# Ledger of designs, part 21: VHH binders against Uncharacterized protein C29G2.6

Target 1, 179 residues: Uncharacterized protein C29G2.6, of Caenorhabditis elegans (o16887)
Amino acid sequence: NKQCRDLLQCSIQKKCVNLPVLSKLVDGKNISAEMYDDIDKYTDYGCIFTTGCQDECNDCPLCLTSKLQIVDILSGEKSSAECPTLMDCALKCVAESNQDIFQINKCLRQDCAFHCFDGSCPKCSGFITRVFNQMCAAGNFRQKIKGYSGPCYEMFHEIVRAKFADRFEKNGKTRGHSG
Below, E stands for the ipSAE of ESMFold2; O stands for the ipSAE of OpenDDE; V2 stands for 0.75 times the mean of E and O plus 0.25 times the DockQ between their complexes.

## First folded at step 12 (VHH; framework vhh_7b2m_4)

Design Ha (from Gh with V58Y; at its last look DockQ between E and O 0.71; V2 from the best seeds 0.00; counts 0 for: pae E 7.1 > 2)
Fold by OpenDDE, look of step 12:
Structure Ha (fold): chain B 179 residues (1-179), chain A 119 residues (1-119)
Amino acid sequence: as target 1 above (179 residues)
Amino acid sequence: EVQLVESGGGLVQAGGSLRLSCAASGFTFDDYTVGWYRQAPGKQRVVVAAISSGGRTYYSNSVKGRFTISRDNAKNTVYLQMNSLKPEDTAVYYCARGYSSPWYEFDYWGQGTQVTVSS
């Protein structure tokens, strides 16, 4: 919707998303786990949610929802039953980090990020996918990624799959055994 | 080639102040987060402060309220104003190039400058 497009524009203008660098990094490259890392490295979600684009985020339903979840996590409150696995992971990160933001961020990125995409948290995956789609469009990723001809959302799915290949495999095996 | 050159370190008494500078070259300075690390003897290198390309600042808990990071994009320079210095702040301070918060990753480092705070 328009509000979420406005959020992206704000994110770029406020340099929450470093689109110039990202566009260069993806140019001529195949989809890979590294591409996910690059997206992660050059996206400041804190900026998107608060310091840079607070108003735009509040007007974007997916952003607002994600923001509120993060706020709940940081406050030590278990947010709604919508993303329990992600929330539990995040809470653990907070508990183990002695409130060190650097440690928290590392933990969230390395340990919890997968739960955004494992199907357990559609709101998280939806929001991140939306952000990427906007980046993809604005940065012309479809033209830059080598050998790719699909839509941006599929591109992101492939990137995510590449990044968390091992964990998805393990998760799939676990589901197979429990079924 | 990416280069980061620190300056401004030295010996200072507890309660004193220092201002570190880092001159950057070899990359588009205003597109990157830059920051400061420090490494005390026998300890791991840890982040002290960072400033994003958009000017957002981040600090470790140990230096909040005492240290201020700033940048001058026209000069490709990042600064660390260190006030109310403590002996615990004694370390080699490294300038670093990073990406974007909140993950606080850095990919290039300077050679470091020694900061010694005497009791």
Scores: ipSAE 0.312, ipTM 0.662, lowest interface PAE 1.4, mean pLDDT 88
Fold by ESMFold2, look of step 12:
Structure Ha (fold): chain B 179 residues (1-179), chain A 119 residues (1-119)
Amino acid sequence: as target 1 above (179 residues)
Amino acid sequence: EVQLVESGGGLVQAGGSLRLSCAASGFTFDDYTVGWYRQAPGKQRVVVAAISSGGRTYYSNSVKGRFTISRDNAKNTVYLQMNSLKPEDTAVYYCARGYSSPWYEFDYWGQGTQVTVSS
């Protein structure tokens, strides 16, 4: 916990998380898929891993592990056995995007992010949830978001469920059921 | 109400320099990533450079080392200093507003300013 505290504080302090904009966007809003998209768009993981919080990330094992997985993805190599479903999806995104960073990021966001939250990669979901917890506390999201009274980590899980409802529903449906 | 107004384009000889400016209004400039895209005739619009609200910069490989993006939050202005210009830099250059991540789609563009680099 305390190993990563400085990283999480740095992410707000250095504006790796654009909290002023996010605080405005969530104010008076219900949990929704759009809220997930806003959080995703206004969180700069490159800032967290390198340009803003490099030292803090290197001292936080969960952050460092995530950073090294991204190096593997960008190099086209798979040096770790961690999170194979997420890594296979991410490597496909790199291969199909002709090394265009914009298209890689879009592919990762649209096709692969679900695998961070589907139970197959606890380290990915744990890291992202900790980043959310920090922005939620610092931005008073519990006060701002309508109809929610629980802790920040459960709020994030509800936001994730709202975003990926179709993907979760498909995983849970048996054949022969019709809605 | 979001407005982005580019200026500083023109004709320049290869090897020369040019400085583009973009005046922004209608939003809280300090809070957003801003950047420059370009579109050569018959080509797709591509990112040239971007600068985040925190001052982090991105450059396409084709301009890295030759172009410098900067922002002046007091003036709501983003700049692109373009050095060692080449004929392949010929394009309409657009100022754009986007998300915190420089890799996300930009949501507003200006009218563009023509840059023409002759041999």
Scores: ipSAE 0.036, ipTM 0.508, lowest interface PAE 7.1, mean pLDDT 83
ESMFold2 (binder alone), look of step 12: mean pLDDT 82; pTM 0.832

Design Hb (from Gh with D31S; at its last look DockQ between E and O 0.01; V2 from the best seeds 0.00; counts 0 for: pae E 6.0 > 2, placed apart)
Fold by OpenDDE, look of step 12:
Structure Hb (fold): chain B 179 residues (1-179), chain A 119 residues (1-119)
Amino acid sequence: as target 1 above (179 residues)
Amino acid sequence: EVQLVESGGGLVQAGGSLRLSCAASGFTFDSYTVGWYRQAPGKQRVVVAAISSGGRTVYSNSVKGRFTISRDNAKNTVYLQMNSLKPEDTAVYYCARGYSSPWYEFDYWGQGTQVTVSS
């Protein structure tokens, strides 16, 4: 919706998402796990949720719910009605990070994100894919990534698969969502 | 089947108060974020307030200090106390269920209840 598009624009303008750098980093490169890490590195979710785009986030339903749930997780609350595997992972992140929010966030993005795409949480995969699609469009990733001509959502799925290749191999599960 | 049923809407004078209720069923209520949206005529539906499963609340800037969202998990009900109502608060108010993940959206809605604030 418009509010969430506004949030994306805010995130770019406030440097929560460093799109110029990301655009350069993906230019001429093949899809890889490193590309996932680059996207993660140049996205500041704290900035998106609070310091940079708090108002826009509050007006975006996707962001609002995400923020509230993260707060609950950090406070030791558990919501396992949907995507219990993902939530369990998040709680483990909190337990293992010695209350370091940076480590918790990294754990969520670097480890738990797998469960968005392993088939256990289609709603998560859909949401994250949509966010990437907006970035992809704004940064013209389709024109920059080497040897790729597909849509942004497939691009992201391949990036995720590359990042978590070993886990997908072990798990035997793969799931994508178009958005 | 997930159901959300709003009540408590009506006509009220500016400066007045209303309390909306939303009865939820068909899902584990205490595990979900729930919230209120509103849609004024000719405008987009926008979030008013939300409350997480853990009781954390967020408000839109336009209602901060005037509206209070709360939940009773024993009754599977979410409330919206609306004080100091203004004509610009006139809208259909919708109850909504959010996802139970760090990356979620609202997915179910009630039928809505009309709130009209007269000058």
Scores: ipSAE 0.017, ipTM 0.408, lowest interface PAE 6.0, mean pLDDT 84
Fold by ESMFold2, look of step 12:
Structure Hb (fold): chain B 179 residues (1-179), chain A 119 residues (1-119)
Amino acid sequence: as target 1 above (179 residues)
Amino acid sequence: EVQLVESGGGLVQAGGSLRLSCAASGFTFDSYTVGWYRQAPGKQRVVVAAISSGGRTVYSNSVKGRFTISRDNAKNTVYLQMNSLKPEDTAVYYCARGYSSPWYEFDYWGQGTQVTVSS
């Protein structure tokens, strides 16, 4: 756990997670889709894995597992923990965006991120939940967000549900099972 | 009040180089992604490059391998080193501020600096 605390300190010190800004943005706010977007806007996952905190991430089993999950997704790994729905969506984003990497990433966040949380890609959802748990604890989000008193991981699940409510409802309507 | 002031533009022959600078003020520079748009005549602005608060760089496909973005947090300054310039790089280049993630759209930009690349 010391290794993972060291990662959190690094992430804050290197501004991979802009916790001071995020703490202000969530203070006194209800859970909402905007809250998901704010968390996403102010978290630089590449900084956590590589440019800012690589050594600390490798020493923290939770972070290293998340980093390996990201590598699998980006590599299109066929044999291990594949995320075919997310990958197919990502390829469509590349095709639609005239190879503009900024538009590709916007498309991924808007159209494909749901597939991180729809049960089809546990590696993606697990990584992002772990990052949220770290910022939630360090930023005291449980004390700042209105109308919520549960643990950080359930808070994040509610934030995700708020962001993708329409997609979860449509997915349940068009498929004969789950929500 | 967020302010971004670009400099370093000019006229250059194809194959040449320019270095753009951007002085930033009015926000906690270290905490934000900064980068560059460009806008060619009659075209929409497009993102060229960004550098996150944590130092992660991203580039559009059209400039990757030719342009290098960097930042000096002590001077609150962003740089764009542009090498192997092509006539297609002719545009007004805008310094911009984004969020912590380098992939998001920018929310503030300067007045721009003209770069003209002749054949």
Scores: ipSAE 0.098, ipTM 0.545, lowest interface PAE 6.0, mean pLDDT 80
ESMFold2 (binder alone), look of step 12: mean pLDDT 83; pTM 0.838

Design Hc (from Ff with D31S; at its last look DockQ between E and O 0.73; V2 from the best seeds 0.00; counts 0 for: pae O 4.3 > 2)
Fold by OpenDDE, look of step 12:
Structure Hc (fold): chain B 179 residues (1-179), chain A 119 residues (1-119)
Amino acid sequence: as target 1 above (179 residues)
Amino acid sequence: EVQLVESGGGLVQAGGSLRLSCAASGFTFDSYTVGWYRQAPGKQRVVVAAISSGGSTVYSNSVKGRFTISRDNAKNTVYLQMNSLKPEDTAVYYCARGYSSPWYEFDYWGQGTQVTVSS
């Protein structure tokens, strides 16, 4: 919807996504797990949810939902029935991190991120895919990625598959994309 | 070459204030998260505060409400305002370069500046 497009535009304009660095990192490279890590490293979700694009996020249903989930995670409370697998993983992260936000974030990135893309949480995967699509377009990733000629959403799908190849194989799950 | 140079450390009485500065060079400053670590004698180096390229901030629980991290991109400088200092804040404070929020990983550190808080 328009509100979510506005959010994505805001995220670029407010530099919530570090396009200059990302564009350099992906230029001339094949799709890989490392590319996923780079995207993660240079996407400021705090900026997206609050400091940079708070109003736009609040107006975007997918963003607002994600934002509220994060608040729930940090509070150690599961208040939503949406994406239970992801939430359970996140709660475990909180429990094991001794309330260290840095450890929690690492755990979310390394252990829980997969559940965003394993088909169990379409809202998460949809939102993140849209964020990627925006940066892909703005950063001209399609022209920069070596040997790739598909659309941005397919690009992201391949990047996610590369990152979580072992997890997908082990769990027998396939990533669902909402576009 | 990436360089981070801390300044502003010193001796201060409990309840006092200090302002640390870190001058950065050798990279596009406004594209990176920057933060502060500290290491007390006999303890591990731990994150104190970080500020992303987008301006998001995070603090350790031990300093929340007392310390404020800020940045001036025009000067390639990150600051740590430390108020209501306690003896347990005594440590070498290190400036660090990181990636982005929310992961807050760091890859470069300065040489550090000593902060001593007396009782």
Scores: ipSAE 0.057, ipTM 0.515, lowest interface PAE 4.3, mean pLDDT 86
Fold by ESMFold2, look of step 12:
Structure Hc (fold): chain B 179 residues (1-179), chain A 119 residues (1-119)
Amino acid sequence: as target 1 above (179 residues)
Amino acid sequence: EVQLVESGGGLVQAGGSLRLSCAASGFTFDSYTVGWYRQAPGKQRVVVAAISSGGSTVYSNSVKGRFTISRDNAKNTVYLQMNSLKPEDTAVYYCARGYSSPWYEFDYWGQGTQVTVSS
């Protein structure tokens, strides 16, 4: 709603999303797993949560929930029933990583990120999709990406499907992808 | 050509302080994560601290509270203030460039500067 609109505008205004680089990287490109990786590498969620948009994030329930879940993960605690599959995976990453925050993040990106998009965590996928919608609109991704027509949120779903194709294939046909 | 040049290393007694500097050139400095990693004798290279293009900072647990990373985008320079140094901080310290997110691995690094902390 209104508070989350302010956050999304802030993320572009404060350059938490590196839109100049991302606009160039997607220009003339097909949807691919690499495109997912580029979006992830050039989006600074720490800027969104704290250093750039702290007030706006605290006023946006989706952003605040995501920030508090990260605090729970880093403390080794599961304080909420929300997104149990993602949280169980994340807590395993913490338990296995010998207090190394960089190894925790690598484990989260490699082993757990799929659980934002497998239907088990609508709030994670919803938040990330809204961030993507903002960068897609502001960066004119619909005009730049080759071989695609349709709205920004469906473009993101196609990018996610490209990234996690092997995992979706092993789980068979999946209903209820988060929107 | 991407260049990263470290300075400020040396020998210091335990409990002492040291400030490392890294001069960067050949890329749009303010669009990238920059940071430091170190390699101790007989150990693997590990990330010490990073500061993103958006200003987010992260630290390894072994240095958190003792080390402070900062950047000066006008001077294309990243700094590492190292306080309360311990012998286990002895390593070659490398300045590095990564992506906008501070969580990703670095893709370029300098030649390094030696830091030696004596008991």
Scores: ipSAE 0.266, ipTM 0.652, lowest interface PAE 4.0, mean pLDDT 85
ESMFold2 (binder alone), look of step 12: mean pLDDT 82; pTM 0.825

Design Hd (from Ff with G35A A50S; at its last look DockQ between E and O 0.79; V2 from the best seeds 0.00; counts 0 for: pae E 5.8 > 2)
Fold by OpenDDE, look of step 12:
Structure Hd (fold): chain B 179 residues (1-179), chain A 119 residues (1-119)
Amino acid sequence: as target 1 above (179 residues)
Amino acid sequence: EVQLVESGGGLVQAGGSLRLSCAASGFTFDDYTVAWYRQAPGKQRVVVASISSGGSTVYSNSVKGRFTISRDNAKNTVYLQMNSLKPEDTAVYYCARGYSSPWYEFDYWGQGTQVTVSS
């Protein structure tokens, strides 16, 4: 929708997403786990949710939902049943990090991020994918990345798969054994 | 060549204030996050504050409410305003270039500036 497009444009304009650097980093490269890390390194969700694009985020349902989830996590409250695995992981991060925001964020990004993409939290994966799509379009990633000419959303799926290959494999094995 | 040069450190009494500066050169300043770290004697280097290219700020719990990080892109400089200083704030303070996410490791460091807070 228009509101969410506005948010993503704001995110780029306000440099919540460091598109100039990202565009250079992906140029001439193949899809890899490193590419995921680069995207994550140069995306400031705090800026997206608050300092840079507060109003635009509030007008974008997906953004607002994500923002509120983060607020709940930071408050130590589990308010949503939609993403229980992600929320549980996040709450554990908060509990174990002595409420240090740097440690919390590290834990969220390193340990919990997978649960955004493992199918257990469609809203999370959907929102992040949309953010990437805007980056991809604005930065012309389709022309820059080697060996790939598909749509941006598929590109992101491949990037996510590359990053979390081991965890996806483990989950597949566990599902096979429990079935 | 990427360079970061810290200044403004010194000796101050508890409850006092200092303002640190980090002058950056050799890269497109506006595109990068800058952070302040500190390392106390016998302790590990820890992040104090970070300011993104978009101006978002993050603080450690130990300095939240007392320290303020800011940036002047026209001057390629990042500042750390330190108020209500405590002896526990005594450390070498380092400026670092990093990513938009403050929890990632930074890639370039300054030489550091000594901050000593006396009781």
Scores: ipSAE 0.377, ipTM 0.687, lowest interface PAE 1.1, mean pLDDT 88
Fold by ESMFold2, look of step 12:
Structure Hd (fold): chain B 179 residues (1-179), chain A 119 residues (1-119)
Amino acid sequence: as target 1 above (179 residues)
Amino acid sequence: EVQLVESGGGLVQAGGSLRLSCAASGFTFDDYTVAWYRQAPGKQRVVVASISSGGSTVYSNSVKGRFTISRDNAKNTVYLQMNSLKPEDTAVYYCARGYSSPWYEFDYWGQGTQVTVSS
């Protein structure tokens, strides 16, 4: 999709992704939960959605949908049936944080981010994976990260699995107990 | 080494204005988020405002509409313009360096500058 490629290129060009710092942090490192955190810390989604790449985001359906979902979360409203598990978790964060945006963000990162990757929200995981693929290609992560051979999207899946290993184990145990 | 030096604090009457400055050195300033925190006596240090490397700004609810954070990358300086000051804004204000995302924890801190708002 040409429109979404323009967004991903913009995100690097406008430094919404701090690729110089991130490239150094991953160089010579194994895949780990810390690597997930570093990637997240050095990706400014506000820059992607609004201050740096607003026009490109609005033209990319996946980005626009993600942006509007975040607006709904911050407003405490539902406007779509998509990603109900993620949305319900996010709305709980808003309610429990007295609408303090810093506390809401912390709650989203700690409690809800897993639901982007647990199979319940393909659009969320798809968008984030596309952002990663662009930074992986532009930063040459395949040659910098140790102990990995394969495409960028699978590298990201491994990083996500490393970050949320405990949550995936609990989710698997829950399914196993239910039969 | 990374250094953050705050200035511009002082005594001001309620309803007044102050502008704080944070001079940064020892790192590639343009690549990092900078935030202002404050700590009132007997309270924990809390974030007031942040500005990302990409220019995204975030404000706590207590200061939204009254405070403005900005950065001048040519001068390696972040500013906090504080308008309509209230006695509850009395605190030591700290500058902190974080990551590219404006929401994450911060790894280097300044010494702080005292702001006192009188009634």
Scores: ipSAE 0.150, ipTM 0.558, lowest interface PAE 5.8, mean pLDDT 83
ESMFold2 (binder alone), look of step 12: mean pLDDT 83; pTM 0.839

Design He (from Ff with V34M A50S; at its last look DockQ between E and O 0.67; V2 from the best seeds 0.00; counts 0 for: pae E 4.4 > 2)
Fold by ESMFold2, look of step 12:
Structure He (fold): chain B 179 residues (1-179), chain A 119 residues (1-119)
Amino acid sequence: as target 1 above (179 residues)
Amino acid sequence: EVQLVESGGGLVQAGGSLRLSCAASGFTFDDYTMGWYRQAPGKQRVVVASISSGGSTVYSNSVKGRFTISRDNAKNTVYLQMNSLKPEDTAVYYCARGYSSPWYEFDYWGQGTQVTVSS
């Protein structure tokens, strides 16, 4: 919506999204887990929340909510009940990482990011999808990525499905192998 | 080939200042996060500061308010201004390159420059 349009434009203008590198990395590639990782590595949410686009983020409710959740995570506190599965996972990462911000980020990427996309936190998935839609449009990803011709938001959902396939398809099975 | 060359280390008295520089080559400097590790005697290497291509900075708690990371894209150079130095800041400081997010681990680093802070 209009409340977040300025933020999304700012994210490209201030280079919070590294579009030149991302455009090259996706060009001629099929959708894959690696593509998710590249998008994550080359999107600077600190720039979006504070150093580049602070005013625009504060005016965008989805951005402000995400920013405040980061504050809660880093402080070890829950100030709201929003997105409890994601927040519980994130606070476990903080507790286990001994305040090492880089180990916290690694734990969040590996263990908790799925909960942004599993239906338990619509505001998280909605915000990240909007950031992707902006880079997808500005970088012409629909023309560059092979095997896909639909809208940007569904492209992102396919990228997410590729990244977290095992988590989405888990049925609680016990798995064993000998040989 | 990626090359990162640190300079500006040396011996300095406690309370003093030092400015580290890192000249980068072999990649499009503007596209990447840059940063600094340090490794104190007997300890593992830790991130001190990072600055993203978009200008986001991250500092370890031990240096916040005393150190400032900056970059000059025209010169392909990243700097670490270190003020109010303490003996605990004694370490080898490594220039490093990462991705775009300043929160990720780095994938390249230089040979390092020694900083020694005497009490």
Scores: ipSAE 0.229, ipTM 0.587, lowest interface PAE 4.4, mean pLDDT 85
Fold by OpenDDE, look of step 12:
Structure He (fold): chain B 179 residues (1-179), chain A 119 residues (1-119)
Amino acid sequence: as target 1 above (179 residues)
Amino acid sequence: EVQLVESGGGLVQAGGSLRLSCAASGFTFDDYTMGWYRQAPGKQRVVVASISSGGSTVYSNSVKGRFTISRDNAKNTVYLQMNSLKPEDTAVYYCARGYSSPWYEFDYWGQGTQVTVSS
């Protein structure tokens, strides 16, 4: 919808996403796990949710939902039945990280992020996919990434699969992306 | 060439304040996360604070509520306001450049500036 498009435009304009650097990093490259890490490194979700694009996020249902989930995680609260696996993982991160925000975040990004994409949390995967789609379109990733000519959402699916290949194999899960 | 130059370190009594500055050059400053590390004698270098290109900030537990990181993009400068300093804050403080996310590690460091807090 228009509200979510506005959010994604805001995220680029407000430097929540470093599109210039990302565009250079993906240029001439094959899809890989490293590409996922680069996307993650050059995306500031705090900026998207609050400091840069708070109003736009509040008007985008998927963004608002994601933001509220983060708030619940940081508060140590499990207030919804949505995405229970992701939430459980996140709560463990909070409990085991001695309340150090850097350790918590590392745990979330390294250990829990997979549950966004394993099919157990369609809203999470859907939101992140939309963020990527905007990056992909604005940065012309389809013309830059080597050996790929499909749509942006499929591109992201392949990137996620590359990053979490071992986890998908181990858990016997298929990627659970939602548009 | 990426350059980071720290200033503002020195000797201060416990309970005092210092303000560190880091002048950056050689890259598009407003596109990158900036941060501060510190390394105490005999200890590993650890992250103190970071501020993303979008303005999000992160602090270590040991300095939360006492230190404030900020940036002036017009001056290509990042700051660390250190209040209520403690002897355990004694360390060499390093300015660092990172990515967009304030949660990730950094890829460039300055030469460092000594901060000594006496009891």
Scores: ipSAE 0.223, ipTM 0.588, lowest interface PAE 1.6, mean pLDDT 87
ESMFold2 (binder alone), look of step 12: mean pLDDT 83; pTM 0.841

